# VHH binders against Uncharacterized protein MJ0448, part 9

Target 1, 256 residues: Uncharacterized protein MJ0448, of Methanocaldococcus jannaschii (q57890)
Amino acid sequence: MIKILVDNTAYKKFFAQHGFSALIEINNKRILFDAGQNSITLRENLRLFNEKEGFDYIVLSHGHYDHCDGLKYVIENDLINGKVIAHKDAFLDKYAGNRYIGIDEEIKEYLLKKADLEIIEEPYKIDKDIIVSGYVPREYEYEMEEFQCIKDGKRVKDEVNDDMFLIAKGILITGCSHSGIINVVEYGKKLSEIKGVLGGFHLVGVSDNYLNRIVDYFKSQDFWIMPMHCTGFKALTKLSQLNNFVYGHVGKIIGI
Short names: E, the ipSAE of ESMFold2; O, the ipSAE of OpenDDE; V2, 0.75 times the mean of E and O plus 0.25 times the DockQ between their complexes.

## First folded at step 2 (VHH)

Design f10b (from f10 with S30D G103D; framework vhh_7pa5_2; at its last look DockQ between E and O 0.01; V2 from the best seeds 0.00; counts 0 for: pae E 23.1 > 2, placed apart)
Fold by ESMFold2, look of step 2:
Structure f10b (fold): chain B 256 residues (1-256), chain A 120 residues (1-120)
Amino acid sequence: as target 1 above (256 residues)
Amino acid sequence: QVQLVESGGGMVQPGGSLRLSCAASGFTFDDYAMSWVRRAPGKGPEWVSTISWSGGSTSYADSVKGRFTISRDNAKNTLYLQMNSLKPEDTALYYCARKYYTDEPLFDYWGQGTQVTVSS
């Protein structure tokens, strides 16, 4: 089972917030994939789902605040029952222009010092049915927002090498696909059969040519797509015309 | 906490009838559309029928129209499937499923299933 806990759109009693989070429950494991932007939204949506238990794994799709800073709630309420999985670059200081967009410093310090942190680069199996991608190879051309990070005391371009996804029983879950959604899906196909793709496709601000290529790519696929969060309104209007489109929102539950 | 428990399956001759029941607990039953889904030997899941939250609307797969009737009793938190004129191809494990609110046939909870066998 997959429950959408945080997204920019919510259904009925649930709360919307810019960010992403999903709960995966399978094989007696509870996995939190991202935590959204703040404690209040994550807490309230978990309460509305009647989800009281902690998490055996936490997976960070990348080190941006709208995916990680809801961890404040998780940490303060002792809900981490096992490992936190991330790429090492998730913990870099990250910027968009002059705006800090990385993980809150207190959360970062907790994760680096107190948590059972598993740093990965290559595919990592949580279970026979659950794999975390690690670094996503950039084999296909893609368009990327201009991000920066601090390395060796200097502000440099951030390739977001920490972008990664999770596959649970053929359902690919992505936070923002900063490595390019085609790269995410094509690498996912090398790791597992794909039955569906959900999460942020990060198509805000891309060129019309690139957007048309993305639409054509998904039109030819045998799996469903549920674009959410950072996908963007323009992209969503085009993707929603595809036969394999599924509308996503907080409150959505996907059986696996 | 959410539970769906199917019953009423069994072995029956072709042309016979069975009534399946699904007892629901752990949620507000009349807030949800409900479905029957079946899995024949060696096949994937096949949607059979859906009934709206109130019972005011029903829909059926072409393969069962005119033979099967879905109903619900919201006072008893129970879903039913009346199966008439049964055929050998109706042999399957039948599941009661809670429908998610989208236009897609997505289901968030399933029962354990009840076996229906139609054999001469």
Scores: ipSAE 0.000, ipTM 0.081, lowest interface PAE 23.1, mean pLDDT 90
Fold by OpenDDE, look of step 2:
Structure f10b (fold): chain B 256 residues (1-256), chain A 120 residues (1-120)
Amino acid sequence: as target 1 above (256 residues)
Amino acid sequence: QVQLVESGGGMVQPGGSLRLSCAASGFTFDDYAMSWVRRAPGKGPEWVSTISWSGGSTSYADSVKGRFTISRDNAKNTLYLQMNSLKPEDTALYYCARKYYTDEPLFDYWGQGTQVTVSS
């Protein structure tokens, strides 16, 4: 079972915010994929789902605030029962222009010093049905806005190498897909059978040509898609016309 | 110790067929997606095909689509590559690899390779 905990769109009583988080429950494991951007949204949506227990795994798709800073709630309430899985670059100071968009410093400190942290760059299997991607290859052209990070004391271009996804029983869950959604899916196909793809497709602000390419790509796929979060209204409008489109929002439950 | 041992290579005429095998040992075979990679003389490694750990998903390079079929038998810890309609440009040393990535060394283990030669 997958429960959408944080997304830009909410249904009925649930809370929405810019960000993403999902709870994955399979094989007697509870996995928190990302945590949104603040404690309140995550807390309230967990409450509304009547979720009270901790998490065996926490998987961070990448080190942006709108995916990680909700961990404050998790940390303060001692809900981490097991491993935190992240890419090494998730912990870099990250910027959009002059705005800090990385993980909250206190959260970073906790994860690095106190959590059972598993740093990965390669695919990491939690079990036979669950895999975290590690670094996503950039085999196909994609569009992304420019970010910066501090590396070795210098501000440099951030390629967002920490962008990762999770596959649970053939369902691919992505945070933002900064590596390009086609790269995400095609790499996913190399790791597992793919039955569906959900999460942020990061299509806000992309060119029309690129968007059309993405639409054509998904039109030819045999799995369902549930674009959310940073996909953007324009892209959602076009993607929603596809027969394999599924409407996603906070409060959505997907069987797996 | 992780080991990958390829076999089944040889010389064939254009239009011919070969079936490659890769025997894996020293690790849990069905925990990993497996790939075939080939290296032609004077060229870098070229990704050929990948199969998921369960065998439920397969992918192919455009150059071999419709001609090659990747499969695996997890009970036998064996990876296969059926190659049909072979062309001279398919001539290469063929490797089985664990965790292959085309642009970075994401793969951690390679076999010794088996030679495939397509010539009239």
Scores: ipSAE 0.000, ipTM 0.223, lowest interface PAE 14.8, mean pLDDT 93
ESMFold2 (binder alone), look of step 2: mean pLDDT 84; pTM 0.847

Design f10c (from f10, 14 letters changed; framework vhh_7nfr_2; at its last look DockQ between E and O 0.01; V2 from the best seeds 0.00; counts 0 for: pae E 19.8 > 2, placed apart)
Fold by OpenDDE, look of step 2:
Structure f10c (fold): chain B 256 residues (1-256), chain A 120 residues (1-120)
Amino acid sequence: as target 1 above (256 residues)
Amino acid sequence: QVQLQESGGGLVQPGGSLRLSCAASGFTFSDYAMSWVRQAPGEGREWVSSISWSGGSTYYADSVKGRFTIARDNVKNTLYLLMDSLKSDDTAVYYCARKYYTGEPLFDYWGQGTQVTVSS
């Protein structure tokens, strides 16, 4: 099953924040996909789900604070039982304008020096049913705001090459989809059959033309979608009109 | 040791059909996407087709769409390429490759290739 741990929208007793995290439990494995942006939200939602055990795998979709900094709770409570999987660029210092939006420095230090860290750029199979994407090809046009990162001591444009997703038994889980949600899904199709897509679609602030394109794209798909996190209200409103739309929020449980 | 062995190539007339096979060993076949790549005389290697690890998704180069079909049997550890309506331009050495084409070279293992010749 998949439990939504962190999202911009919460249901009933659960806590919401800007960010994303999900717990995946299949084949006797516990996988934490992202961790939200702070310890409190992750901690409380885990508690509310009555989740007490550690994680066999931690998968970071990309190196932004609202997906990683919740790891502080995980680290401080020794809940990492196995591998941490991330893209190499997730560890770059990242900025939106002058605002630092990368992973917390202490968390980065721990992951790089103490964790069993698996750096990937290519698809990584956890088992026969679970795959992490690695780099997502940018075959299709997409819209994204400009980010910067420090590379080789210089501030440069960040293409967010560290953007990754996970597929568990045909369910595609994405953090933000900075690669463009169509690129994410189409690449996912090359890795597995897709029965559903959930997570951040990163459609906040996009043009109307692009949004319409995304809506048309999903209208023609035979899998369900659960847009969350950075999808945005306007996009959610349009996507919610599709017959394959599923409402997602913290506290949601998806069977797999 | 990873091994890929192609078979099924040969001489065929235009409009004819062939079925290529690739026997895989030395790795968990069902964990990997697989592809066919071809190389014509004097040209570079050209991606032909890819199939996901589960077989649920298939992709084709524009040049072969509607004519070629990629398939796999994960029990037999075998990759297939069904080639119909063959043209002279399809003449090439056909290679089985592990992983798939995404616009960059992701292939990590190749077979020895099998010759396909389309000629009247």
Scores: ipSAE 0.006, ipTM 0.260, lowest interface PAE 12.3, mean pLDDT 93
Fold by ESMFold2, look of step 2:
Formats: sequence, structure tokens, C-alpha cells
Structure f10c (fold): chain B 256 residues (1-256), chain A 120 residues (1-120)
Amino acid sequence: as target 1 above (256 residues)
Amino acid sequence: QVQLQESGGGLVQPGGSLRLSCAASGFTFSDYAMSWVRQAPGEGREWVSSISWSGGSTYYADSVKGRFTIARDNVKNTLYLLMDSLKSDDTAVYYCARKYYTGEPLFDYWGQGTQVTVSS
């Protein structure tokens, strides 16, 4: 099963926070996909789910603070039982305007020096039912907010080449889809049959033409969608009209 | 050359205590989670306890919870199992093992074991 641990929306007793995290437990493996923005929210939502055990894998969807900095709790409580999987660009210093939005430096140092870190660029199988995408090819046009990073001492445009998703038994889990959600889903179809897509679609601030294209794309699909986190309210109002829309929030449990 | 060497086994009466040690060399001990596994006569190996690389998280089989304590000293590169309230069912060869993951959880190195005998 998949448990939503961090999202911008929460149900009843759970805590909401800007960020994303999901726990995937199948085939006797516990996988943490992203960790949200801070220790307190991740800790409390795990406690409310009565989740006490460590994780066999941690997968970082990309190197932004609202997906990674909850790892402080995980590290301080020694909950990493195995590998951390990421793209190398997750560890770049990342900016939105003047704001640092990358991984906290202390967490980054731990991951690079102490963790069993698996750097990937191509698809990586954790198990027969679990695939991490690696780099997502950008074959379809998409809109993306402007980000910057430091490469070779210079501030340059950040294409977020570290954007990755995970598929567990046909359920595609994405952090923010900075590769463009159509690129994410279409690449996922090459890796596995898709039954559902959940996570951040990053449709806040996109043009109406692009949003309409996204709505039309998902209208024709035979899988459910659960857009969350960075998808944005305007996009949610349109996507929620689709027959295959599912409402997502912290506290949600998805059977697989 | 990874080496794991257990010690501290012996003969003990029911209700007694023992402290097992496992000296580790040939790898960076503080980078690995470690486990104790036991094998009773005529049986397969049974997982007993695990400890994270820092010692911050410990895990126990139901059969030993509340009686056994796993610990580590990352300065001395030593893993411990403190066994209290021993029962005859605890009679086994006890092995320390290093955890490693290459897509599945594995124990990639084992010690030679130390015998614990609880006389009934």
C-alpha cells in the first residue's frame, strides 16, 4: 500500500505542509518517496499512521527543500536501512530568484558522505514491481517556472534534470513533474502499465492553453489521477471535473 | 577482507545473562547496519535483532523483545548482544552479520558464530 505522508492538504487529524512525501510498502519493502519540507510534519504524520519502522529505500524525486528537508528527521533517528536513490543534479545548489530552494546543506553533506547513495540516470529496478525512472526525456512540450542552479561556479538555468518518478505495481508517483507531467506519464508508460498517477503535476502558473491540453490528455486516459502538492488550485478545479479524478490528501491510503 | 568474530558465548542457567561481542574489521563498521542471527540444533537460521549504523534504531524478533538488547560501539568497531532472562529455547549458535542492500536486503558477511547453551 501507499500512504500520503506530506501534502499541502490534510484530512482530519493529519498535518498539512507545503511539500510531498509518500510511504510505499509492498513485497516486504518500505520505501520513502520524498520527505516533505521539515522534520516535525513528517514525524507527526508517521506517528499518526503508527509507522515506526525504518526504510529500505529512500527515493528523492528532485533536489528541492520541500521534498528533501524532512530527511532531517529520518537521519537523526537512524531510519535509513538501505539505499538512497537520486539523480546527481539533486545535489546542485538550486534557486528560485534569490531564494535557495535546494536540499539543506547538512542533509546534503550526510547523503553524499554517509548514506549508501545510488546515483542513477536510467531506469532502476528496486524489485519486479518497483521502478525508479531516472532522467525523464523531454519529448513533449511543457511549461516550467524559471529555476536556477550553480554549475561550475556559475548561476545557470536549472532544467531540473534530476526530476524522477517511481512506479509501484502500476501506480506512478511523482514529486513535482518538473519534466512536464505528460513527459512523466508517457515515459512511465514505456516502463510499465499505468493504473494511476499521483503527486505534484506542477500546473500552478501555466497558460490556459497548456492547462487545457493537460485536461484533454488526462480525459482520454484509462487510469486515475490524484494531483496534489504543486498542481495548483486553478488546475485542480478543472482536473476535478474528470471521471478519473481522485481527491488526494495527507492521510490517504491507496491499496496496490 | 571483511572479518566478523563473535565471542562471549557459554553455558548459563535459565534466568541468567550473557553478553555477546562481535569484533569487526576490514570495513568501515560505522557505515553499516548490523544484525544478530541464531541457529538452534536442527533448525534454520532465525533473525534475532538488528541495529542501525549509528545505533539510533534497534529492532527485535518477538521471541526476544524485552529480554535482549543490541548495542554497538563505533569507536571500538564492536557489536553487542546483551541477553537477559535466558530460556532453554535460546540455546543456539549466535552469529553477527552485516546488512547490505543491492536491490534486496541481504546479509553479505557472517561471523563463525558463538555457542550459547542454556541448561534446563
Scores: ipSAE 0.000, ipTM 0.118, lowest interface PAE 19.8, mean pLDDT 90
ESMFold2 (binder alone), look of step 2: mean pLDDT 84; pTM 0.851

## First folded at step 4 (VHH)

Design g15 (from e4 with Y53W; framework vhh_7pa5_2)
Fold by ESMFold2-Fast, scan of step 4:
Structure g15 (fold): chain B 256 residues (1-256), chain A 120 residues (1-120)
Amino acid sequence: as target 1 above (256 residues)
Amino acid sequence: QVQLVESGGGMVQPGGSLRLSCAASGFTFSDYAMSWVRRAPGKGPEWVSTISWSGGSTSYADSVKGRFTISRDNAKNTLYLQMNSLKPEDTALYYCARDEIYFESGFDYWGQGTQVTVSS
C-alpha cells in the first residue's frame, strides 16, 4: 500500500503544502519516502490517515527542504525505527540563487551524527520487492533548474546527484526528478518491470519543446502515471489528457 | 487565525540602524521557515532574508549581505531583522512572511508591513 502524505494538492480533509511525502507499507515494512516541508503538515496528514507507528526506513529522494524538513516531526516523536537512506550529496549546503534550499542544519546534524544513516550511490535493495535507485545516470537530454551548492568551500553548480527514486512492486516513486523524468523512468526500467510512475516530474518552467517530448514519451508507455508536486500546472494540463494519467493528491491510496 | 504583525520601522539617517520585529500568532511558529520581503516605492517586491524553523540556516539577498542579520525567538513567536549600515536604497515597506515559497510563485505578504525610510 502506498499513501500520499504530502503534495501540493490535497483531497477533502487533508492538508496541502509545497512538498512531497509518501508512506509505503509492504512485506511488513513501513517506509517513509520524503517528509514534506514542515512538521505540522506531515503530523496532521499522518493523524488523518490514522498512522501512529514509526518507520523501518526513511528514504530521502534528495536534499531539498520541501522533501526533508518535515523530518522534524519524525525525529521529535522518535518515529525512526531503522535506517535513513540517502545519497551523500543530500547533505551539501544547497541554494537557489542566494536562498538556502537544503536540509535544515538541525535535521542535517541529527541525521549525520545520531541516525542509522546508510549512504548509497548504487541501487540498494530493501527486500525482493523494494529497491532504492541510488544515483540516476543522465543519459537522455533534459532541462535542469539552476541550483548551486557548496563543495570544498566553493559555491558551484549543483547537478543534484543526490536525486533518487524508489520502486515498490513495480511502482516507481520519485521526489522531484531533478535528474530528468525520462532518465528516472529509463533507469527504473533497468532495475524492475514498471507498472506505474508517481511523484514530482520537475516540469515547472521547462520549454514547450521539452514538455512536448515528455508528453510524447509517456503517451507511448505501457504503465500509468500520477504526476504530482513539482510537475506544475501547465505540464499537468497536458499530461492529464493521456489515457494512462491518474490524478494524484494527499489522501490517495494505491493498493500493491 | 493566522496573523503576522510587523513593527520597528521608522526614519533613520544613512549609516544608521533599525531592528524590525514580527509577532506571529495562530500557528506553530517553530515549525516554519520565515522570510523578510521589502517593497520600495515604484518597485516590485524584493526578497531580503530567510531563516529556517530552527534558526540554524539563514540566507540573504546580495544587496543586504553583511549589513542585515535575521534571527528568531521561537519561545516568543517573534522574527527579527537587525539592519545596520542603512542606505537610502533600503527605503521600503518591510513585510515578514511565513515561508511557503514555490520556486516560481513568490511570497505571501502579511499585514501592512513596517515602513523604513533612510534619508538625511
Scores: ipSAE 0.236, ipTM 0.650, lowest interface PAE 4.8, mean pLDDT 87

Design g2 (from e4 with T50Y; framework vhh_7pa5_2)
Fold by ESMFold2-Fast, scan of step 4:
Structure g2 (fold): chain B 256 residues (1-256), chain A 120 residues (1-120)
Amino acid sequence: as target 1 above (256 residues)
Amino acid sequence: QVQLVESGGGMVQPGGSLRLSCAASGFTFSDYAMSWVRRAPGKGPEWVSYISYSGGSTSYADSVKGRFTISRDNAKNTLYLQMNSLKPEDTALYYCARDEIYFESGFDYWGQGTQVTVSS
């Protein structure tokens, strides 16, 4: 079972917010994939799903605040029962221009000093049905948003090498797909048979040529897609016309 | 009701300083990132500064970096902007805004604003 906890769009009674979070419940494991942007939205949506138990795994798709800062709720209520899985670059100071978009420093400090933190770059198998991607190879051409980070005290371009996805029983869950959604899906296919793809596709602000290429790519696939979060209105409008499109929002439950 | 009430604006000469305050009520202040946004005469709104929910992370527009300091007191539900070395170009209405990033989702709530005038 996959429950969408945070997205830019929500059903009646649930709270919408710029951000992403999904709860994966499978094989008697509870996995929190991202946590949204603040504690109140995550807290209220968990409450509305009647979710009170902690998490056996927390997986960070990448180190942006709108995916990680909701962890304040999880940390303050002692809901981390096991490992936190992240790429090392998730903990860099990250910027969009001069605006800080990285993880809050108090959350970073907790994760680095007190949590059971598993830093990965290669695929990490949680069990036979659940795998975290590690670093996503940039094999296919894609359009990147311009970000910066601090490495070795220097402000440099942020390639978002920390971008990761999770596959649960053939369903690929991505945070923002900063590595390029085609790269995400094609790498996912090397790790597992893909039955569905959901999450942020990062198509906001892309060129029309790239967007049309993405639409054609998904039109040719046999799996369903549920683009959310950073996909953007223009891309969502075009993708919604595909026969394999599913509308995603907070409150959505997917059986697996 | 969510309310944001700015204060601390005024008239000052170039090179002077002002400290703006924003009193927040009607929500759990410590759960939200906050920003300062300004609107200068004849211009659209310009994002000025950001602070995370804990106060541990901050950022600034290039036009104010090194001169302005954003801070918060979560126990008092108050956001601050310390403005030093003020320039005529800083003349604007300054707004306290809840959540988060101006260019993405915009802001949930804005205060009424406080006027800052820098003139020689």
Scores: ipSAE 0.014, ipTM 0.507, lowest interface PAE 7.8, mean pLDDT 87

Design g26 (from e4 with I101F F103S; framework vhh_7pa5_2)
Fold by ESMFold2-Fast, scan of step 4:
Structure g26 (fold): chain B 256 residues (1-256), chain A 120 residues (1-120)
Amino acid sequence: as target 1 above (256 residues)
Amino acid sequence: QVQLVESGGGMVQPGGSLRLSCAASGFTFSDYAMSWVRRAPGKGPEWVSTISYSGGSTSYADSVKGRFTISRDNAKNTLYLQMNSLKPEDTALYYCARDEFYSESGFDYWGQGTQVTVSS
């Protein structure tokens, strides 16, 4: 099953927060995909799901604070039972203008020095039903938010090359789709048959022409979509009109 | 009840230094990013600096880079702002803020402020 642990929208007793996290439990494996923005929200939502056990895998969708800094809870409570899977660029210093938006330095140091860290760039199979994408090729035109990072001591444009997704039994889980949601889905189709797509679609602030292109794209697909987190209100309103739309929030459970 | 109490403001000459403190209570201080925000006479609030929950990551407005240093002591539930090479343009009421969204617009709790006046 897939349980949504952190999202900008929550159901009933659960806590909402700007961020994303999902728990995937299949084939006797527990996978934490992202961890949200802070310790308290992840801790409380895990408690509300009665989730006390550690994780066999932690997968970082990319190196932004609202996906990674909830790992403080996981690290402090020794809940990492196996591998942390990430792209190498997840550990760069990342900025939006002057604001640092990367992973907290203490979390970064723990992951690089003490965790069983698996750095990937190519698709990585956890098992027969679970694959992490690696780098997502940018084959289709898309609109991205302006970010910067430090590479080799220089402040440069951040293409967010560390953006990755996970597929579990045909369900594609994306953190924020900084590589463009069409690129994410099309690359996912090359890795697996897709039955559903959930997570952040990163459509906040995009042009009306691009948003309409995204709506038309999803209209033509044979899978359901559950846009969350960074999708944004305007995009969510348009996508909610599609017959294959599913409403997502913290507390949502998907059977697989 | 969340409380943030700023102190350390005062009058100083251009080129001088001041150290601001913010005493936090009513929440788990070590779980939150913290920020300093200032309001100059006749202007709106300006974000100054942010520090991550651990103190390992910091960021600064261009107007203060290289002159101000943000720090925290999680054992004492205290946030600091060391201000060096002060300019008349730094004259403002300085607020301590709890930052859930790691952005100026994401502040959910503010203190009363401490006045900093830089004049000859």
Scores: ipSAE 0.256, ipTM 0.669, lowest interface PAE 4.6, mean pLDDT 89

Design g34 (from e4 with E100D; framework vhh_7pa5_2)
Fold by ESMFold2-Fast, scan of step 4:
Structure g34 (fold): chain B 256 residues (1-256), chain A 120 residues (1-120)
Amino acid sequence: as target 1 above (256 residues)
Amino acid sequence: QVQLVESGGGMVQPGGSLRLSCAASGFTFSDYAMSWVRRAPGKGPEWVSTISYSGGSTSYADSVKGRFTISRDNAKNTLYLQMNSLKPEDTALYYCARDDIYFESGFDYWGQGTQVTVSS
């Protein structure tokens, strides 16, 4: 099953927060995909799902605080039972303008010095039904938000090369799709048969022309979509008109 | 009930220093990034500085970098802004904010503000 733990919208008793997190439970494995922005929201939503057990894998979609800083709860409660999987660039100092938007330094230090950290760039199979993408090739035109990072002591444009997704039994889970949602889905199709796509599509602030291309792209697909988090209200409104649209929120459970 | 109460503002001469404080209550302070934002008379809000939940990561607007230092005391639920080498251009109402994440204007909560006036 897949349980949505953190999203910008929540159902009834659950807590909403800008951020993303999903729990994937299949083949006797528990995988935490992202952790949201802070420990209180992750803690309360796990409690409301009656989830008390640790995680065999933690997968970081990319190195932004609204996906990673909820790991404070996981670290402080000793809930990491196995590997943390991330791209090396997730640990760069990251900025939006002058504002630091990277992972909190305390969490970075724990992950780099104490966790069983698996750095990947190539697809990584957790098992026969679960694959982490590694680096997503940018083959299709897309619109990217402008970010910066520090590489080799220099402030440079951040292409968000650390952006990764996970596929579990044909369901693609993306954090924020900074590599372009079409690139995410097309690369996913090369790794597995896709029957559903969920997570952040990163369509907030994009041009109308790009948004219309995304709507047209998804209109003809034979898989369902559940756009969440950074997708944004305007894009959600347009995508909600599609036959294959599913409404996503904290509290959502998907059987797999 | 979430509350943020700023204090420590006042009048100083150019080159002077002030330390602002923000007392937080009604939420788990140690779980949130915090920011300082200022508004000069007749101008829109300007972001000044942000500190991560642990205090391990900080960032500053170019206009204040090297002069201001943001810090926090999680045991006391208090955010600080140490302001050195103050300039007339720093004159503004300073607000404590629980970190924005959707929009530059969108903070979860703003305090009432504390006035800083750099004379002349």
Scores: ipSAE 0.288, ipTM 0.681, lowest interface PAE 4.1, mean pLDDT 87

Design g35 (from e4 with E100S; framework vhh_7pa5_2)
Fold by ESMFold2-Fast, scan of step 4:
Structure g35 (fold): chain B 256 residues (1-256), chain A 120 residues (1-120)
Amino acid sequence: as target 1 above (256 residues)
Amino acid sequence: QVQLVESGGGMVQPGGSLRLSCAASGFTFSDYAMSWVRRAPGKGPEWVSTISYSGGSTSYADSVKGRFTISRDNAKNTLYLQMNSLKPEDTALYYCARDSIYFESGFDYWGQGTQVTVSS
């Protein structure tokens, strides 16, 4: 079962927030994929789903605050029962222009010093049905938002090498797809048969030429898509015309 | 129900200092990143500084780096901006804002603002 805990849109009683989080419950394991940007939204939406507390795994899609700072709730209530899986670059200081958009320093300190942190770059199998991608190769042309980070004391362009996805029983879950959604899906196909793709596609602000290439790419796929979070209104409008489009929101439950 | 109330503005000569305060209510202050934004007469809003929910991470506009310091007291639900070495170009209405990652959208909530005038 996959439950959408945080997204920019919500259904009925649930709370919406800029950010992303999904709960995956498979094979007696509870996996929290991202945590949103706010302790309150994550806490209330977990309560509204009537979920038991505690997570066997936490997977960070990448190191931006709108995916990670909701971990304040998880940390303060001692809800990490197992491993936190992340790419090493998730812990860099990250910026959009001069504005800090990385993980809050107190959360970084907890994860680096007290958590059972598993740093990966290669695909990591949690079990026979669940795999975390590791680094996503950039084989196909894509449009990237301009970000910066601090490496070796210098402010440099941030390629968001920490961008990762998770596949659970053929369903690919992505946070923001900063590595390019086509690169995410094509790499996912090498790791597993894909039945569905959900999460943030990061198509906000992209050119019309790139957006049309994404639409054409998804037209011929044999899986459903549920673009959410950072996909953006213009892209959602075009993608919603596809026969394989599914509308996603907080409160959505996907049986697996 | 969400309220942000700025204070601490005033008139000061070039090279002087001021400390702005923002009292927050109606939400869990300690769970949000907060920002200062200013608007000079005849100009659009300019982002000044942001602080993460814990205060562990801060960032500044190039125009104020080394002169301004953002801080917060989560126990008092208060955001601060310490402004040193003030210049005439810093003259503006200063707003406290609850942060949002969408640059074009700006911020969820703005206060009423506090006027800072730097002149001889």
Scores: ipSAE 0.129, ipTM 0.587, lowest interface PAE 6.0, mean pLDDT 85

